# Ledger of designs, part 4: VHH binders against Formin-H (forH)

Target 1, 361 residues: Formin-H (forH), of Dictyostelium discoideum (Social amoeba) (q54n00r34to394)
Amino acid sequence: VSLNEIIDLDREFELLLDKLAIEDPIKRKQMQSLPDISKRTLLEQNKADIYRTVKHKGPIESFADVKSVISSINTKHVPIDIIKTLRIHLNTADRDWIQSFLDNDGVQPILNILKRLERNKNRKRKEHSILQWECTRCIAALMKIKIGMEYIASFPQTTNLMVLCLDTPLIKAKTLVLELLAAIAVTDRGHGAVLTSMIYHKEVKKEITRYFNLVQSLKIEKNAEYLTTCMSFINCIISSPSDLPSRIEIRKAFLNLKILKYIENLRADYNEDKNLLTQLDVFEEELSTDEQLNSQQGTQIGIEDLFSQISSRVTGTPSQQELITLMTHFQRMSSSNLGLGVWTLYNALANQLEDELKIHP

## First folded at step 22 (VHH)

Design o08 (from o02 with T58E)
Fold by OpenDDE, fold request of step 23:
Structure o08 (fold): chain B 361 residues (1-361), chain A 124 residues (1-124)
Amino acid sequence: as target 1 above (361 residues)
Amino acid sequence: DVQLVESGGGLVQPGGSLRLSCAASGFTFSDYWVGWFRQAPGKEREFIGAISGYEGREWYADSEKGRFTISRDNSKNTLYLQMNSLRPEDTAVYYCAADKLVGYSLRSYDYEYWGQGTLVTVSS
């Protein structure tokens, strides 16, 4: 890029800012710090008279000023450039502008686009994926500030449509969606919203069980960043509840999907990826911690549930055969008093082994 | 063409019961969330309840919980609304709506397809 081209771009962009009556020095500085590609996009959009329909003689002071433009976005032919421009603006907008945006249902057109894209999935998949990604980026921009985050977290339609984006072939888009959902999940109101949206996902995608496609993605996808983000999301939704029973219940769903097997595989395949390993460690550590807590609190885990947990932990591991052998021994034990004695002996042996392991980790 | 046709409306006495039906055509009914709305004269359209397409999960407006029951028969492409203990305040045009992606939304504008409605009058 020639120096002259850069100079011309900056000059032209300054003129655009003047035209848009962006007088706030802080805002101008923020706009000036945008990547060149973003500046060019804004310039092109300005040329396309997108704002001509807004006979606004004054500076865009509020979203109300652009509402007509956004509302005029025919969901049938939404130029990607319009959404990109919106994204850029959302990233630089102040709190008051964002508030105005939210108050004027500014999120709804984005959601309508996402909904439309989901309905038309069979046509022009690549182009649709890009538009879907840009919409998601707009949501991401909103979530950078507290009021935006709260709005998104409290609006179930948003999270519902977000989760549907998880099947996009664009890995960056999937990753972003998971990041955003994870962020929402750690909020007080957002956790329930995300869980509900995952139920929604099950319904719409006709999953056999909740989180099925998500867990399968751990098996199928090869992108380390995506996998890390996926695990992070899973960890967030499991660990967010303060009460142990809720965590156990959520985790159980993942365990039933054999997530531990996939974790094992990921450890083997990505043994040098520190970020992914960290997330895997978090999952296993939290599992262990909660199991210990559960054991201490005497929560009468039904025998079936306990078995399910143990099975989930061991299935697909080298210890599976050992567990089977052990269980076979248990199956042969009598329910008589003699059998009880055998159980007692097993418990004593187990305790002894645990003690030894504590001494020799 | 997508079509939703409501039926079963009419005059009923207070305390009475009525069952509405909505026949769907022109789309894969089982893939859609379907619900009931009503609109009284001079009032906004209000959500009654809906049912999911895949698992058939039902949910209701808080005000209608217990009196109204929604069900669906995918083999017949039909949505039902059982209304019990009807009150004069229940007088309205009742609409069925369908949308593939609407989820648990209570907002009428989130539903893509609508019927013409059927009038229910509760009067002594």
Scores: ipSAE 0.823, ipTM 0.933, lowest interface PAE 0.5, mean pLDDT 86
Fold by ESMFold2, last read:
Structure o08 (fold): chain B 361 residues (1-361), chain A 124 residues (1-124)
Amino acid sequence: as target 1 above (361 residues)
Amino acid sequence: DVQLVESGGGLVQPGGSLRLSCAASGFTFSDYWVGWFRQAPGKEREFIGAISGYEGREWYADSEKGRFTISRDNSKNTLYLQMNSLRPEDTAVYYCAADKLVGYSLRSYDYEYWGQGTLVTVSS
């Protein structure tokens, strides 16, 4: 009997006492003093009754009325069994029902549950992780069809609250969240939302830099499916933009976090896991390909293109006048009797300055 | 008890400027997104802008771009709204709002705590 099973038994028994309305503190203490065998027997006897109660009894007796369903989950406390029932229905409902659910803002109550769980982080119990899991599965069910995917990718707060679920100790919930975020990130409308949500995660969780916790998880977590999904997500957010500068900028955040060292360690520790190795290969191959493209594009940049790039970065900033002054010096000295020597001197001074800035940042 | 108290409202001439303040208490101010909304007579409450606590990132409604500036002073637990080039249509009750998890949402629904509001009247 594992420690988690013992803790789970105590939690389940507390829930049973709540269901049976045993409120007397003396009686509750007496019941909690029962041997584990007796607690398991009482749970099993009531499991059948609890299971039959979950048979869509109560306010969700028919899922034909979308507004009634939404009203039943739009409360301060939503029993986990109601969320499980909703998840099952979302997986089996037809498109018209799903469209109506989305049109009536049915996603918002699901997000409200996630938001309340995050606000009560200091009192987190195993039940919180299970609720996060079931809410995530409801979102996954909606994303199985095109109208749900499009809605979820654009609905306010959705990706924000999903990334906060990455703190859960439940590895299957972490993995599902990353799968869903990757699916959103490959869409044009969803990529920016996912990137913004990682900034949001940094802000809420006080990360040192964006993606810090995500990259650290590659060392901390030992589940191969999670590691594969995490690398797949990272690859998706880097590769989704079609333009090279965007990919380079996003990838640089991970390179600065030393992700190549994590990849090296993962290859050593998981040398037989083909799925993980494939994702590691994708990262390194796309890095190499983009480095080659960047070098080739840099070689093809003419003087006019380079001036345009510099000008666009400084125009409208306080640095604009300084650049104009510098260019005036170049203009004046370009006809100097020193010829090539002028440019050699400018390059030498620039190199010295850049070297000094590395030493005295 | 969480409390948000707006101040600095009043009567101002068209074309004038006004600085609103929102004093916060009862929570760790630097952990919260804080923002400004307004509600004109007979209109719905509308988002003006907000600023994050940890990084100080600012977001504004498109309509307010360039005229209004949001800032915060975490040492004084105070949110500010600097309003310039005021027009009669800026007449409204101005509210500050705070939430730990709202992020970059523009929706009033996503904010947990609200002040009582301060009236700004732009009239000759």
Scores: ipSAE 0.473, ipTM 0.798, lowest interface PAE 2.6, mean pLDDT 82
Fold by ESMFold2, fold request of step 23:
Structure o08 (fold): chain B 361 residues (1-361), chain A 124 residues (1-124)
Amino acid sequence: as target 1 above (361 residues)
Amino acid sequence: DVQLVESGGGLVQPGGSLRLSCAASGFTFSDYWVGWFRQAPGKEREFIGAISGYEGREWYADSEKGRFTISRDNSKNTLYLQMNSLRPEDTAVYYCAADKLVGYSLRSYDYEYWGQGTLVTVSS
């Protein structure tokens, strides 16, 4: 018996159970355990309304009808096996099937499952996380095709409900969600949606600042794949805008959360992990490159903004006390009768030092 | 147990102002996005604006920018809609809605709880 035949019978029988209003999960499991011949007999005995208009469709690679599949997930009680079956269909369906799925609002029932999971936190949290995982995998399957990617990136609530899944204890689901959010963030329309969804996450979870939980996860989580993906996502949302002011503003939020201290710790703890180290290098290189661009383009940075940037990089390192000592010298000399001459001298000395470091690093 | 009750509707002349209230009970008001919709006879339910509980962020439909303002008082579990420069086209039943997860959606589909509505008539 082929997998498609098993899925088709089980799906048709599930729809029959919905039609007969058999909603008790225990009873549905009992009915689904019936022999296939019994299921076929029940289906034949309960057929109705075969004369309703059915939209004419071209060939479908799978045996499942799109509207029937959507009906099977558009219920209050969706067994995880149905979502797993949907994932398989989404990964194997042709473009026409996927287009029909999107046209019939098939994404909304998947999002409704995620929304219900957020509303109902029971002691079966592991099953909640697995269902979140499978729903996320369904979204991932849709995103593998261009029409699915474009639809998901623009669909209401999608990025909002995805960021709420970041609070799952299942590390594979967290990792996949970050991968998908990064893919959305590189699109022109999707970047703003992802940033807005991080504000939404702050509001729903009552974070003190945006990205707080994300940055904290770099300390808490020990899975190298997750850490690499998390840094890749952070790099993606910072680097996707083409304009310098946008990149600086987004990065400022992470610098204010002291991400550079977390990066230092990750380098020490994962000093042999090439993929993670690459993402840490990307963050620091993009920071350095944008600082150079900012200076070259004549963008004015206030003294307070410069201090914030420097403090974010130095606080918690051995250099912190040396910076404080240097700042104290600046404070004492700022009242000097030399006025501008003091700062001209400091700049000349700094330029000479930088020239010497290029020769003798 | 969850209840949203609108009040403050009535007859107003064109150019006038009206303030609607929505009293909420049966849930932690400060945890919810709350918003206003309206439905004119024969038309679809239309988003007006919403406000979050935690940060008090306000969002409005583009067509309503500048004439209507939304506010909330979490100590009184009450949502408000201040309507100014009213026109006959603003005649509708005004609904209060609430949801914990709706975010920035403009769709009535995304809101879980609804009031029964209050009628606003703008006529000479």
Scores: ipSAE 0.423, ipTM 0.781, lowest interface PAE 3.0, mean pLDDT 81

Design o08 (from o02 with T58E)
Fold by OpenDDE, last read:
Structure o08 (fold): chain B 361 residues (1-361), chain A 124 residues (1-124)
Amino acid sequence: as target 1 above (361 residues)
Amino acid sequence: DVQLVESGGGLVQPGGSLRLSCAASGFTFSDYWVGWFRQAPGKEREFIGAISGYEGREWYADSEKGRFTISRDNSKNTLYLQMNSLRPEDTAVYYCAADKLVGYSLRSYDYEYWGQGTLVTVSS
């Protein structure tokens, strides 16, 4: 690395510190002493930040003292700059500092901010969204470390408030929340927490069904990254359980929301997006695999459930009429004197058809 | 001004029943999680049960399952606590609490609004 490159990095980093209103001389010195790789990471993380520098001359509070930091954010009116500074610090702080932060209930004030924001939804929407975003980023920073992840995953209030952030208009924030929730969901304790939080979301947001808004977002949102992350999250919560019945039950909720239709549309609209297509493939492949497993284990998917699955796939398509015709035929045959014989013949025919389709896909 | 007003407390004999009411005003009651707590003399406030605002899902402390029933009438902005098979150890001040976002928390400090409480005395 050339001396000029180092000088440029330092200069750029100083500008970043100014932009972030890091006025504490001790903190600035600490930040300046960071490895170049850390500086670059911070610069990259902040390049995308559409933050209008609200020059809030907040009191120069040293972030060296964990208690002071917690006190500064444990107020009814927390300047956004303080939260931004906290985010930066959380990304660069050593393990001991983070541990101390956690031990002193440093997460609670962040959650309180999120809670207040959710309660006061009628105010300046943009500023609130940014603050919510910064709080989420603080949580993200904590989750980068094992002790932080464990803490966050074990605190139900955290996931509850996180899921409420899914309704923010800021696409980056929604995406991040989904990423974090996915990460939590793959942990042993975290999966249940995330599911419970989604029920919580239904209650608070008055959804018709669990995951309704999430699945609708696949229709409404046009951001490929968000869509990919959303599908990834869905795949995570479905696939995390080791037991087949749990996976089937969770998936059923999504199928009932006609997610397959949305998947079809996404394939058509984003046929060049490899990441999204991968997630779509995962969903379909896992569905197929579990269906096969279920058929083998004799776990009698209730006739109603099978029908629901089929209906969800064909509703709104030309196949719907064919299904109706077939079902009508079954209805007639069920009342006929042919008894078990007719069903045996149908099954034989179906098997033959499947065999032919395997040979000539 | 948000108000929660408990009523229905009084003296009851062991084995008796009592129904408490909590009248809410000053906020959209149907949007809130509401619950019951009690505090006996010299003891900490303890969770009894709560009910969600949207689906009306109710949950209870393990110690109170089966004896106490929580219900709500959103049209009347009222929370109820039906207490059966009362015991002397149930003697306490009973509080109703409300919070919009509390979820399934059993912690009293997570609830934003509180009533003044109503005294229930179980004695022969």
Scores: ipSAE 0.827, ipTM 0.931, lowest interface PAE 0.5, mean pLDDT 87
Fold by OpenDDE, fold request of step 23:
Structure o08 (fold): chain B 361 residues (1-361), chain A 124 residues (1-124)
Amino acid sequence: as target 1 above (361 residues)
Amino acid sequence: DVQLVESGGGLVQPGGSLRLSCAASGFTFSDYWVGWFRQAPGKEREFIGAISGYEGREWYADSEKGRFTISRDNSKNTLYLQMNSLRPEDTAVYYCAADKLVGYSLRSYDYEYWGQGTLVTVSS
């Protein structure tokens, strides 16, 4: 490898680090110390994603016109005005422009800002909150169209960072995040993403249980719009699944957090707020409906229902992979020469495991 | 200064076992997601598994499930990788990585901090 090639690699890698907004000198040094093959791999991975995108000129402004703005976001100091400018462009852009933006990893700089803000929470809280809000508004702008919504819903990092914004002191920002998450949750792929992100939230924020902080906010927050939006979000994530078992399981988590008590309090305190009362009614009515349905279906749960219940419980957790692995084994064995014998063995093993767990919890 | 230092690598025969350690310093280890990656010669760096900081939830690449086990000791600021039934194809430099916000990502570029790696050679 020629000295020139090495120099070029180092330069390209530095540019990549800049693009990735790696600002920590220690981190940069660590990355710079990576083997050349690793550097090349990272460069290729980053290039592959960028080059597969079709550049389209928008009716008002081409992506190229906004590229400089996006690139500026990766600088050490991200002025709020840059993000505002981006927001404006995103709101006025047509589908083709948005597609080009997405294809060129336009969302990543926004996410990098959000990450940075989360990492540096102790510094200049008010300014950071505003910047976080503006970033969220950019995401909101993208979500106005189907391709943007799908993109946002398909990237766990996006929803993960969004849920972390729920802890911002800025009430408008929290409300917006909830609205966006609710919108994502009602999409086919978005529901799982939101649930996973709520698990992520639990881990990062060290919650006692999933949704703990959210439910506590019903007690602590006094803003009627926020409360309404919070309840709307909760209703959305509960009601989105078509299968009864999934709804029941999700709802149980909230019930365990004593949400009904908070609902009672909210009814008393906000008895004239029609929007909030509507959401409270929805929660209670859906609860009642599902309880009735559950009672009617009796103890004979079909295989599909059982699977749905298990899937619902495991979705968004590390156990999901285990379930997939197990199901893959079942699939393979179902076609084996063992026939019924393989299932008998599985059941025997399962029983053995249960017995062992009883003896050695 | 943030440091991740891998150890425990070496030569092992096929079918053997090896336990790698990653000692962390310079940050609150318990707040970080930490994971193991490996890179074989001429191949891309690949995800092995990771573990969350708070609940200690672990997850693995599909290819390594059941054979490798990740654990952490927050009191010692150490990440472990237990490798069993090693194969020649497991020969690689093994890296530990850490990130506070990475979540369940399998992508190496999502991790902020990296060790220097430790070489594991599986050969008869």
Scores: ipSAE 0.827, ipTM 0.936, lowest interface PAE 0.5, mean pLDDT 86
Fold by OpenDDE, last read:
Structure o08 (fold): chain B 361 residues (1-361), chain A 124 residues (1-124)
Amino acid sequence: as target 1 above (361 residues)
Amino acid sequence: DVQLVESGGGLVQPGGSLRLSCAASGFTFSDYWVGWFRQAPGKEREFIGAISGYEGREWYADSEKGRFTISRDNSKNTLYLQMNSLRPEDTAVYYCAADKLVGYSLRSYDYEYWGQGTLVTVSS
């Protein structure tokens, strides 16, 4: 990426922050410290739906190309060169082609490759890592445009497989995955998806707690770019929610993993790395800010905050539908003439349920 | 060789209960997400519920709310499906499925391993 491109991105992003009326200096600094891919994602999301173009089936030529690529990837042995070719094409393809690609399930073969690689981890590790990286780069190419980002963020399998790539020995690949996850996490729908995928990661990798391996990587890894990206990702997932209780809860998980100790060590070891120090500062400043806010607001959590917290936990999980159903009942009852009585009944039922769960966990 | 063998199917009256078992072999059972599907005659295979391998978190299809319970015993390499208040519409072949990476997917084609199924008939 040329210096000029970086300058242009920063300028455009500043204009976006102005447009979004982000006036809080701390928040603004945090936003400015986002990875470039995250900035681009936000810019793309806020670009006027100018192209609500109708599902125009891409030109016949594009369809044939998509079919050819998809067919090639569905083979038992996919040469890395095919994936590289796909990556190159995805990076240069126009919106219509990408749309056609997505409409024809073009992403699924990539995911199948990633899944296969994860299943067969016992084979020659280096070649697998490279292929994994190339697949990730294809996903990155898709995420450059809004329709691709939306697709990736809306398909849980994609983010689930992405988080599994965090354990690859290839530093460049891990870094890219974190960047992409950070970009997804700052989207309206993507934050919940990323959190859900981190739960998935815990299950698959048998972590003691959520984010355990991620935080341990701050201790183990020595690559400054990777460490910076890790901290950026952490900052993104903590700071994305607008409600204070949600931020506090997410942060608490990291604090319990002794992230502050690792931050201290990183400051000492990388005292000349401006990018890393910026991310460390963001973490500490946001922590301080939220502590102050929490002290001012007292221990009372507002209804909206409670909802946000619950929503953030269940979004992207099967529990989401249950929550929607429950909320639909609440909506119906709130408009009824039953008044306080219906809420009292709900609370009684909830208490009964909690008591039962205590007896039969 | 990976094997999933369902058992416990049979004829039951409406309102009755049945417990299905799925015995797993040929893989590390505790590392896998496992679930139950069913297929009625002339219908597509549908998701019932599943349970994770590590924490043992269970989830269900909306249609099966409260009647069916999934559990697992990793020491026995066995998955269970407790079915209560059975109805004629529950008549189907019930399948056990396993996958290491499937997550919370409700799609049958995302599961790698399948049993042969066990028939459950609910009839008066």
Scores: ipSAE 0.821, ipTM 0.931, lowest interface PAE 0.6, mean pLDDT 86

